# Ledger of designs, part 3: miniprotein binders against USG-1 protein homolog (usg)

Target 1, 336 residues: USG-1 protein homolog (usg), of Azotobacter vinelandii (p96199)
Amino acid sequence: MSPAIDIAIVGATGTVGAAIVEILEERDFPVGQLHLLASPASAGKSVSFKGRNLRVKSIEAFDFAQVRLVFFAAGQAVTRQYASQARAAGCMLVDLSGALPLQQAPRVVAEVNPQVLEKLEAPCQVTSPASQVVALALALAPLRPLVRWRHLGVTACLPVSSLGREGVAELARQTTELLNGRPPKPRFFDRQIAFNLLGRVGDSDTAGHTGLERRLVEESRQVLDAPELKISVTCLMAPVFFGDSLSLAVQASQAIDPSAVRAALERAPGLELIEPDDCPTVIGDAVGQDVAYVGRVRTGVDDACELDLWIASDNVRKGSALNAVQLAELLIKQGR

## First folded at step 2 (miniprotein)

Design a2b (from A2 with K38L E45W Q52Y)
Fold by ESMFold2-Fast, scan of step 2:
Structure a2b (fold): chain B 336 residues (1-336), chain A 90 residues (1-90)
Amino acid sequence: as target 1 above (336 residues)
Amino acid sequence: DSEVERLKEEFNKIREELDKVREEAKRNGDPETAEELLWKILFLWLKAIELYYKIAELTGDEEQIKKYEEELRKVEEEIKRLEEELKKLS
């Protein structure tokens, strides 16, 4: 039995923040007082938790000494601004933004590298990786005894919900505009997303990579404990409301046995293998679920050292909010 | 408020129509009929998305937005179940 702990959720009105509230209730997490924090513009809204209405407060006036655990679900700038203040108050932190240094707030996926939490100094700070990294780590970590990775290619098709409620509203609006014979008027994206594909998510740096693409490289190496793994990544925006879709191409040092791979994936925690003659989709399988789905397990057409996988996962639940709550469950179990 | 109430009623009507299409699908194994039912599902789904957007635009209430988001996900699950049922018939 864990004693009740007082919690703050930063970004409580966002898609992921709202999901954290929901999952804390669903899993009967031992919540004492729950403080919902947001920007001043979002303060004053009400959120239901266990039959009670909780009023959302402005983060600017919040005293972090009131809580023991803080979830940061409001983007990198907010985490950078408030994390030090929360730490100084003695809070444990679970960050979802990726703003904290990997050495100080390690990336952890509950089913993959939970032992990392045992090595953290109090007050602990940990990062839930990008949702795409959660998904690929769930699929690749079970393969470590079977496959010696040399190179990982990632094509990640992101849902508009990965950019929050404004992204969702924009796809819906553009879709209805087009169906009503009206030209789309992009407000949130810089161009049409409905019935289109955008080959970039966020701004590119001088080398042509986005912040998210660099994040996927760095976090994957740490979570998989593979610092020398070469990773190529493209993140694109799909006209999909919810769910991450990933194509993975793994290049190994030795020939791969696809039957042994399938057997390992069937036994893997947090993962469900779809039959060889079918493949998972975000709508058909992953959205609303707490596991990632993997399919299309096959070797390269003429190279037995290549392994190709297809993954569909819920970007909001298992990819973000659920992993964050699972990390918090592990931290309180250690009495930290 | 009155406009939001009207949109909520339309959303409920879409869910009712989806249930009727699911019943129709269970009685039909004809490929041409299956195609017609899939198009009905698509149009109902897109109408639900339009209503969700209009409600979100009219209300800045996070509780209402969360409720509509939950209803939208339920429609997605219903479409998934209907597609599975149509595959069994076909």
Scores: ipSAE 0.000, ipTM 0.234, lowest interface PAE 12.0, mean pLDDT 84

Design a4a (from A4 with W63E E64K L66W F67L M70F E71R Y73E D74L L77Y)
Fold by ESMFold2-Fast, scan of step 2:
Structure a4a (fold): chain B 336 residues (1-336), chain A 84 residues (1-84)
Amino acid sequence: as target 1 above (336 residues)
Amino acid sequence: TPEQLEEIKRRVEELLKKAEEAKRKGDEETAIKLLKEAIDLIKEALELAKKTGNKELAEEVEEKAWLLEFRLELIEYELKKLSK
């Protein structure tokens, strides 16, 4: 049993922040006092935690000296504004936004590279990587002894929930409008998302890459300990409420044994293999679960050195909130 | 009201938890019964939400009704899988 620790959750009214509260309770994390922090507009709401009603406080007036651990689940701008203040107060940080530099707040997936936590100076700061990186790392890390990666191609189909509650509401509204014979009125997206695919999530830089695509490249290299791995990424927005869907194409330096790959995936922690003649889907398998699902394990049609995989994972739970809580569990178990 | 929709969500989550336990025990008949009860409960909530002309609560009611509608689709899909 670990001693009780006082915790703050920044972004507690968001989808991921709310999931952190639920998972702390589900896993019986040793919570002392829990402080729920949000924007002034969301302050004053109540959240139930272990039979008690907790009032959500405004982050603007919060004294971080009251807590020892802070989860940042409110996006990059909020993390950039408050992380230094929290660290100066001596807090351990678990960031989910990706705003902190990789060298100062390393990206960690609990099943993949937990040894990174042992090397951190107190008070520790770590980043839970983008949910897509969590998913691909769970699938690729078990293959490291079998496959020498040279190139990774990623097509990531993001759910509208990856953009928060407004994204979720927009897909629902557009779908209702279209089914009732009305033209869609985009409010959050700049165009129709219902029954469509948007080939870009966020704004492109001058080279045509989005911030999320660059994040996936940098975080994947660090988590997989593969600094020389060449990575191509396209992130698209799908008309899907919850769940990440990923197509991976791996180029290896040697011919792949697909039976050995399947055996490794079957034994992998945090992962479930679905085969043959079937594949996982976010709705049918992944949403609400604490493991990523992998299927369609096959070599290239004309290239025995190519491995193709399909992944479905819950973007909110294992992709974000659960990994963050697991990182916190590891930090307190190590006496950090 | 938002409070009524929140109570219905809580009851639906309880039914789904019991259905999952029934599935784990191989009691497929009980799981199907509980999923059907959850569907009926959600449909009643959606009818209640449709009759709300309350402008002051419209935004909050709409959000909670949408979440219940989404949950209904997931439960109907699960029922279809058990039936096949």
Scores: ipSAE 0.000, ipTM 0.166, lowest interface PAE 16.9, mean pLDDT 84

Design a4b (from A4 with E64R L66F F67M M70L E71K Y73L D74Y L77E)
Fold by ESMFold2-Fast, scan of step 2:
Structure a4b (fold): chain B 336 residues (1-336), chain A 84 residues (1-84)
Amino acid sequence: as target 1 above (336 residues)
Amino acid sequence: TPEQLEEIKRRVEELLKKAEEAKRKGDEETAIKLLKEAIDLIKEALELAKKTGNKELAEEVEWRAFMLELKLLYIEEELKKLSK
C-alpha cells in the first residue's frame, strides 16, 4: 500500500474535478489531506469526500507547499498560471488541460504507455491527454502487433460537457427553449447546438485546424509512440451531454485480419468489445463506465489494409478523471 | 442541499458499479435490483431539490438535480436492456 499523500485538486467544482474526488474515494486512493481549489467565484461550495463535506477554497492564496500532488482540472489558463508555482513547491503534477509542453509533461494513458513515467525527473509532471486521445489509444495500442499504422483518420464527436458545466447548461437551455416554442439564446455557442451538429470545436488557425485537432494529432503520436504516423482529425460538437463518440479509419502496411483484431480488442485492458450485431453508444454503454467501448470492427470497403472502428467512451471518467487518478497511482508506486 | 444531492449521487454511482459487476458475472437479478435502488435514490434526490427555497443555492441545486435527471435516463435505459 502506498503512504498517505496530501492532495490539491484545482477545478474541484467542475465536472472533471468532482469526478476526480469521487474516483479517489471509490479506489481508496491513499489521501492524506484533500484541498479542493477553485476560482474565487466558486469558493465556499462543498464537496463530499469519505462522508465529510469539504469546503472549496480559492486558489489565489493557496500554499502549494501543503501538498505533494496536484491535479489541474480547470483549463489551460489556470494550469499556465499556477503550474510553475506548484512545481517550485515540490509538487507532483497531473495536468488534464494540455497546457504543459509535451516534452516536459508527457501524455500518458495508464494502459498504453505507463513506462514513460520511469524516466521522469522529480518532482514528476504528467499530462492526461485529451479524452478522445485516451479513447483512441485504448483501442489502437492493443493492435500494434497486428496492424502497422501508416495513416489514421479520426472523426471525433464531442459532448457539450467537454466545455464544462456551462456547455451542459447551454444544451439543456436550448433544448428546453425549442421544445417550448421559444427561440434559442446561445451563450457559449454562437449558434444553435440543440438538434444540430457543429463541424468545428473552437477557432481555426490559418490552415483551418482547431487547437483541439492539433492537440489530438500531437498527443496521439506521443501516446502511441508513433511519431511518423500521419493523422487527419475533425472534431465536431454533437448535441450530446456526455460521452465521446469516435470514428477511426486506420491505414496499415498489410492486409488486416478482422478476427485477430477482434480477439486483441477482447483482451485489451480498459476496453470492452461490443460485437457482432450491435455497436456501442455513449448513452447505452459508455457513460458512467470505467472502460471505453469499441465496435463496428471491419476492413475498408475497397481496401483490405484499412481498419474501421467505432468507439464510445465516457469523456469525464475514463477519458479524463479516471486516467488522471491512475497516473497518480503509478507515480506514487514509483516513490516520487 | 448541494451536500445531500452530492451524497445521493455518490451512493447512486456505487450502486451502478455493483450493478455492472453483477451483470459481468451474469447475475441479472442482482443487477436489476441495484439499478432499481439507484433509480429510487435519484427520485429521492429530485424531490429533495424541489424543497430548496434558498436563492443563493438555487443555481447549484438546479444544476445538480439536472445532472441526476440525466443519470436517471441512462439507468432507465440500462434497466430496459436487462429486463429484455
Scores: ipSAE 0.005, ipTM 0.277, lowest interface PAE 10.0, mean pLDDT 85

Design a4c (from A4 with W63E L66Y F67L M70F E71L Y73F D74W L77E K80R)
Fold by ESMFold2-Fast, scan of step 2:
Structure a4c (fold): chain B 336 residues (1-336), chain A 84 residues (1-84)
Amino acid sequence: as target 1 above (336 residues)
Amino acid sequence: TPEQLEEIKRRVEELLKKAEEAKRKGDEETAIKLLKEAIDLIKEALELAKKTGNKELAEEVEEEAYLLEFLLFWIEEELRKLSK
């Protein structure tokens, strides 16, 4: 059994940070001292861990030499501010923000590319990819021996929880306002999200792509070990509290055998295949689960070289917090 | 007060975590009991929210009440599924 390890969680009061605490307990991770860190405004709150209430501390004065492993779950700005300090103190890092360069902190999905962890120099730093990348990689990686990918089209329908607790509160508030006959008063989103679809998540650059869309392209290529794969991405915001829903369209160099695809997906770790007549949904299947759900496996209507897939996945658990904990489990097993 | 609502929210979160653990272990009776307890706490929180008279506290309490109303809806749906 691995010896106990002292851990810090940055962003412990956020949705993903709280899920990391929960999953460390559920999986009986060998936690020594657990330090819960947040902004000064969130400091002083309590989080339950193994029957005890732990107080959340301010990150500003925290001594990272007290811990060996740090989870960064507080967004890109916080990771950029504190990651170098934590690493200089000798900490292993698991970042969920995507702020660290791909060449310095490789993106890893535990079931897909765990061998990447064997090549890292101590103190190791690794990134858990965007939750949408975790989901699509779980579905596409098992297909690598069967399908030579030329192009991947991704339509990702994001839950409001992908933007944190404020996103969740906004959808709840707007829904209540509308059901009571009141006009919605957007405070977090710039417009109505309740009973709507927003075709963009975050600000576009001069070419029309968002930072999240560019992240999905870069991380997918690295995780799938497909640097030449052409990827088109649209991320939209759905009026859904939790769960990523993805439509994937894959163009291959050869005709696809959908029966062989289904067989590979049925055997895939971290994935559950739903029968063609029963489409998985985030509410009915994925939310609260530790696997991604795939369905609607079919070739293109007029092209046997196209493969279409539908995925539902828990953005907080398997998409983020669980993958991060699984990466930490692999790191401590390798003595890194 | 906001502190009372935050404490009730924390207790609700703990009950939901225990209910999920019970469901994972196949203990549907314990899951149902814990979900019903969470419903009672949420209803208590919503009654407390109605008694707030300060402008700044009323806004903070109103935002928390929206989340609790939504959470109540989802817990009631979970109970409906388990009762079958």
Scores: ipSAE 0.000, ipTM 0.236, lowest interface PAE 12.5, mean pLDDT 85

Design a4d (from A4 with W63E L66K F67E M70L E71L Y73L D74W L77D E78L)
Fold by ESMFold2-Fast, scan of step 2:
Structure a4d (fold): chain B 336 residues (1-336), chain A 84 residues (1-84)
Amino acid sequence: as target 1 above (336 residues)
Amino acid sequence: TPEQLEEIKRRVEELLKKAEEAKRKGDEETAIKLLKEAIDLIKEALELAKKTGNKELAEEVEEEAKELELLLLWIEDLLKKLSK
C-alpha cells in the first residue's frame, strides 16, 4: 500500500468538492489527514469521511505546509488566488478550474494521456480538463488509429450543475413556479432556463466566443495531442440538473469504417457503447456512473468521411471529481 | 432532456387550458381527465428532479420540489371527491 498522504480540498462544500471527498473514501485512497477548505461563509459545516466528522475550515487562515496534495475545486478566481501559495509550500496540485496555464499544469484524462504525468517535475501540478473535454476525449482517443481527424464539431449541452448549487436551485425553483401556474422569477440566471435552452454559457469575448468554448478548444487539442485539429464549439445551457450531453461531428481525411469504430469504442477504457437502436441519456444512463456513454455511431448522411457520435456523461463524477482523484492516484504511484 | 422538459411544459399548459374550458361547459368528467393528465406530467418533472442526484441537490431545491408535491397531493384529493 502507498504511505498515507495529507490532503486539502479547496471548495469542499461545492458539488465537485463534496464528490471528491466521497470518491476518496469509495476508492480507499491513502488519505492521512484530510483538510476541507471553503470560503469563510461556508466554514463550520461538517462532512463525514470514513466514519469521522470533519469540520470545514476557512481557506484564508490555512497553512498549506500541512499537506502534500491539494485539490482545487472552487472555481478559477480561488485557484488564481491560492495556487502559488500552495506551490510555494511544496504541494502537488490537481486543479479542476482551468485557471492554470496549459504549459505549467497540463490537462490530463487518466485513460487518454496519463504518460504526460511521467514528464512532470516535483512538485507536480496538473489540471483535470473541463468535463466536456473528459467526455469527448474518452470517445475520440480510441479512434486515433482508425480516423485521421481534420475537423471536430462540438455541440455541448451543459447541466445547470456546471454552474454550481445555485444553478441547480434556480432550475428547480423556475420549474415549480411554472408548473404551479406562476411566472418564473430568475435569480441566478438572467432569464428563464426551465423548459428553455440558452445558446451561450458565460460572457462572449469580442470575437463572440465564451471562455468555456475557448477552454474546450485548447484543452481538447492538448489532451488528444492534436495541435493541428480544427475545432468548432458551441456550449449551451440545458434545463437538466446533472450530466453533459454532447453531439460530435468528426471530419476525417479518409472514408470511415463504422464497424471498426464501434469495435474500438466497445473496447475503450472509461467508455460504454450502447446498442445501435438505443441512445444514452444523462438521466437514464450516465448520471451517477463512472464511465461515459456513447451512442448513435454513424457516418454522415452524404459524407463517408464524417463520423457522428452522441455522448452522455456525468459532469460531476467522471467528468470532474473522479478524473481528478484518478490523476492523484497516478501521481502518488509515481512517487511524486 | 431539454426537449422532453419543453414538451412537458407545453402539454401541461394546454391540458390546464382545456380543463378550464371543460369545467365552464359543465363537463366535469373531461375536466377531471385532463387534470389527471396534468398531474402525470408534473410527476414526470418531479421524477427528473429526483433522479438527477438527491445527494447533490441543495436543501432549497428539495424544499421547493416538496411544495409542488404537496400541491399535487391536494389536487389528487380534490379529484377523488369530485369523481365520487
Scores: ipSAE 0.000, ipTM 0.097, lowest interface PAE 22.5, mean pLDDT 83

Design a4e (from A4 with K36L K43Y E62L F67K E69F D74K)
Fold by ESMFold2-Fast, scan of step 2:
Structure a4e (fold): chain B 336 residues (1-336), chain A 84 residues (1-84)
Amino acid sequence: as target 1 above (336 residues)
Amino acid sequence: TPEQLEEIKRRVEELLKKAEEAKRKGDEETAIKLLLEAIDLIYEALELAKKTGNKELAEEVLWEALKLFMELYKIELELKKLSK
């Protein structure tokens, strides 16, 4: 039996933070004391864990010396504010926000680049990458021996839940308003999302790229160990409550054998291949699951050096909370 | 838990019946309010289904939510078609 570890979860009342609590219980993670932390406005709620009600505490008054492991699931500003304090107290960190520099807190997907954890100095800090990066890395990493990547095109269709509970609530409200003949009044999005597609998620910089698109580029290069890979990214918002849907177009230096690709994907850990006459969807396959689903494996119509893939993945579980817990499991195993 | 999901499903069905009756009476504001309450309960059911780690339960809850939205959309389209 592993010695019990005292844990803090920052952002425990959010969708991902709540999922971390549930996954720790589901996987029988060796939890000693569990401290649920949130903003002062969200403090005071109770969460059930292993038959006990745990009170959510304010992060402002929390002494990180009480814990050995901290999950940061409360967005970039909170991670920036408290990560140094937690590390100074000797805590291992698993960040989901992406606020920490790639050199200091490397991006790791448990099935793809777990060897990175062996090189970390104590107290370790690691980042679970953006959920879209988790999904594409699970599909592309098994292909590295078969396909010499030159260029990667990514169209990522994000669910409204990727922006939290407010995104979910607004899609539901706009849908109800439209069905009752009322024009939707956007409160969280700058325009109608119901029955629409928004070609941008977040604000663009001077070059026209969003922070999320830049994050996908940098994290994909690190996770796939492909620093020279050219990546084109568009992240769009779909009228979908949960689940990431991705279209990938890979340009290789040599002709691709689609049969060898299918064989590699079928054997890949963390991935399920759906072929030949079907393709995965977030509702039908991915949501609630702990694997990403891949389908529509095909070469370009006129280009044998192009590979096209379709992926559906749970943005909350495998894309975020589950990967974070798997990283913590690996860190604990290596700490013995 | 299955019992909690069944309770939420029952409450959603009652809210939908009340919303239908409000719409029949021309009380649009009450109908909208009741539909929003039903949507909030469906979201709560989705969170509970995910807690079970059960793919079938999570899929059923999501499918029921999507069917609700699509049924309302279909009704509006049919009503609009009749008016033309």
Scores: ipSAE 0.000, ipTM 0.201, lowest interface PAE 11.5, mean pLDDT 83

Design b1a (from B1 with Q40E D43L D59K)
Fold by ESMFold2-Fast, scan of step 2:
Structure b1a (fold): chain B 336 residues (1-336), chain A 108 residues (1-108)
Amino acid sequence: as target 1 above (336 residues)
Amino acid sequence: SPEEIRKLVEEVKRLNEEAKRLFEEGDPEKAWEKLYEALELLLEAMKLAKETGDEELVKEILKLAYEVFERALEIRREGNLEEAKKLIEEAKKLIEEARRKVEELKKS
């Protein structure tokens, strides 16, 4: 067993931050003092940990020298504001926001590229990738010996929880309003999300890509160790509370053997393969689970060099909080 | 004076941005020179600020010291570990001093 470590969680009142607290308890992580940090507006709330109610503190007054490990689960602006301060205090960082540069805070999925952690200099900083990247990396990494990738197409259907508790509340409210014959009044989204699909998540840059789409391209290349891989991404918002749903189309340089692919996926850590004539869903399979689900393994209709996959994954647990905790477990085990 | 300290702070901001740009353009040696210059100015600004008792000014110096520290870590990854160690250690000392002074000023 590793010695007890003092921890701070930034964004502890958010969906992912709360899940980190739960998973630290579930996995019996060696927690010394646990400090729950949030904005001043969210300070004073209580969170349960090991049968005790811990009071959430304001990040503004927090002394990072009190802790050795910090999880950043409060979005990019907060990570940009406080990460250097925490690092200067000697803290190891696990960031979930993606605000830190890829070279300085490498993207790591515990089952895919854990060797990256072995060469990090103290104080270490790592990033848990976007939840969609966690899911696609779990499916594609075990295929590396079988499939030489040339192009990856990604359609990612995001749950409203990917935008936090406000997104969840908005979908619930709009659904209730519409079912009662009342017009929807968008507050968090700029339009109706209930019974709809929004073809963009976040603002587009001058080339028409969102920050999330750029993030998926950059992080996928790093996690899969495929810097030359061409990637096309569309992220859309679906009227679902929890769970990432992904359609992947992989173009390979050689004809693909789908039976060999299925065998590799069946053996893959962090994955469950659903039968060829069935399809996983976020509600029916993935939400609340600590593995990603893969189905619909098939070659292209007219192209034996194309592999098509469907993935359902929990965006909060395996996609975010669980991967972050697993990275922290590896950092502690390796003697940082 | 507050004016002298603010002038030093503005020069540090300029040097930090120049160091970042030089590093991104593939000139880590020049980036390193600019970070050293920024650190020396920050040390002077801190010396003046701690006698002033201005909490917000000390906080601004603390933020800039963190930026110098982060840039120094980036440059270290690309090459000269011994030079980077000196800058990192001096930046850490400045951060600790500024942190203690902020805590003292909050109590008063």
Scores: ipSAE 0.000, ipTM 0.127, lowest interface PAE 25.0, mean pLDDT 86

Design b1b (from B1 with Q40L D43W D59L E70K)
Fold by ESMFold2-Fast, scan of step 2:
Structure b1b (fold): chain B 336 residues (1-336), chain A 108 residues (1-108)
Amino acid sequence: as target 1 above (336 residues)
Amino acid sequence: SPEEIRKLVEEVKRLNEEAKRLFEEGDPEKAWEKLYEALLLLWEAMKLAKETGDEELVLEILKLAYEVFKRALEIRREGNLEEAKKLIEEAKKLIEEARRKVEELKKS
């Protein structure tokens, strides 16, 4: 159940990949050999693990038969290129990119739908959902017995770290340039992000939706076990280094008791309810934590069938790397 | 004199390399400033070279003008489009003048 397991992390030099390494150490995950993989251009960097510096290797020549578990934290293109090869070698996969089909690699949040893992065929393949989906599922899943959802509106304010280290570096650079009285020169973003809001993250399709917005819709329906739930999503980029901030508006078929909602959220695993007079923020509460924070629980101004709430969560830890490690822990415990 | 022209040519080469370094370090505006300085020195070198009839010096200036033009195109693609456009237009004029002088010298 807890034997030492040989692991590969694809995208080990990225923000999420590095966090997976840290969390495996923090949680004393039973790691045998740890292989850190990246593109040839990123190979040769070192990552600390259990007091040792591990060299990052190129994925191109890696033999996946050396490992039993692979974390894919390098984006959709890399997952699409290498997932079949890893599967053929008999590896269990935990994908964070969302590139794998929902039916073949179901989206799982450890506190919400862990029973899904019991039905997986060996070698098991699972996807950690988008960090925004992890956050909203932690808040909405406890409400399933109390609220019959008809519609979910999501406004997700993304940190620049959601686009990796380059996004973080650009916000820092633009902020410094502006504070020194210089116009910012965008390199990674196509325009100023510092002291601004960008109403779109990534390219839109013909219907005007981004890939991330479509991912949030599809993954939320699966994780919440609500295939008929209508979902509206806008993802925007905020001048924030780390942490997801979400405004959720839920339309229910019946009047909502906000006291019962608060009680359910207070008992919810992986979630902290902030008192009515306080509002969680990514900086003040969520960043660096392993729980999502919820507040501003209230019914609609003119409709007792509407529920509004606010979430702040760490996009790197609980939103991504921690959930992925928790999924791996559950797979090992199930002996598959 | 040929000595003065060679000093201008060496300074143009220095400015072109400095522009490349600044561009690679992510400072296209300062890179553009250095290319503009290089262009002004190329115009002065061409003016002096016309007086000497030295085809090798004129050819050297033509080669440098092409390098400055190439660098200006790279900077234009990265951001300061209006300033880069003006630099490109001036570099093109210098290249055409140098080409014309090379053709005249070959005929003679």
Scores: ipSAE 0.000, ipTM 0.074, lowest interface PAE 26.8, mean pLDDT 83

Design b1c (from B1 with D59E E60R L62W K63L Y66F E67K F69L E70L L73E)
Fold by ESMFold2-Fast, scan of step 2:
Structure b1c (fold): chain B 336 residues (1-336), chain A 108 residues (1-108)
Amino acid sequence: as target 1 above (336 residues)
Amino acid sequence: SPEEIRKLVEEVKRLNEEAKRLFEEGDPEKAWEKLYEALQLLDEAMKLAKETGDEELVERIWLLAFKVLLRAEEIRREGNLEEAKKLIEEAKKLIEEARRKVEELKKS
């Protein structure tokens, strides 16, 4: 049994931060003191934890020497501002933002590459990858013995909750306006998202790729231990409140046996394979669950060396908060 | 509380799925009864949210009410039920109330 550990959660009032609090309670993580941190504007709110109301504090004056483990769930700017201070205080870090360099804070999915944690220099810092990377890695890692990857194509349909509570509010507002015969008047998005698809999430760089698309490429290569894998990514915004939906097209060097693939996916930790004649959806299957769902396992129409997969996963829970807590569990078990 | 929110989410999801099953089995009247039960649970939750100022609960009610509305629209389109119009109007009212409450809670 691990001794109780004092924890800080940065971004505790956000969707992912709130889920971390919930999962720490559900899994009976050995929490000593829990410090809930947020921006000054969000400070003063109360959050229930194990029957007690905890007041959210401003991060600005927080003394990180009070804690041994910090979850960063408040976006890249906040992680960039405070991570060095927390690490200098001796804290282990679990970052969900992706702001930390891959070489200094490796991307780890608990079911895929937990061995990475064994060689980390104390105080350890790790990153929970983008929720889409968690989902695709859960499906592809079990297939490594069966398939040698040449190319991975990813179409990732992101929920508006990937942009936080404001994204959720905007989709709901626009949809209500349209159903009541009013023009949508985008405020958070630059255009209508309701009943639409936006072909990018975030701003494009000079080569036409978004930061999220580059993050998916870099993190997938590291998590899958496939530095030579060629990856093509499009992240689009769907009119969906919660849940990542991914279409994967994988090119292999040899012909693929889809029955062997299905057998491997059925045994895979953190995954559930949906039966033939059905297809997982975020609303019907994935949202609120602790596994990602995979279906539509098939070879290419004209290419036996291509494997096509469909994945539905909870972006907040299985894709983010649960993985972060599992990483913390492994770090504590390792003895940091 | 997180437990109460989880229980609400699970129960509304269960009722919404029962409504789908009943409609597919050719029992649209019972399907509408299940959607009304879901809406009643959301009305009760909204009273709690108003009393406690629970922004997360209001946001969940907004999302769940919208799911009820979408199911009601599916049944209306396929089943041509007069009850569909009434439920849709009630769901729209709850969505607008939740939206207004979220907007009010954000003001500080």
Scores: ipSAE 0.000, ipTM 0.214, lowest interface PAE 14.2, mean pLDDT 85

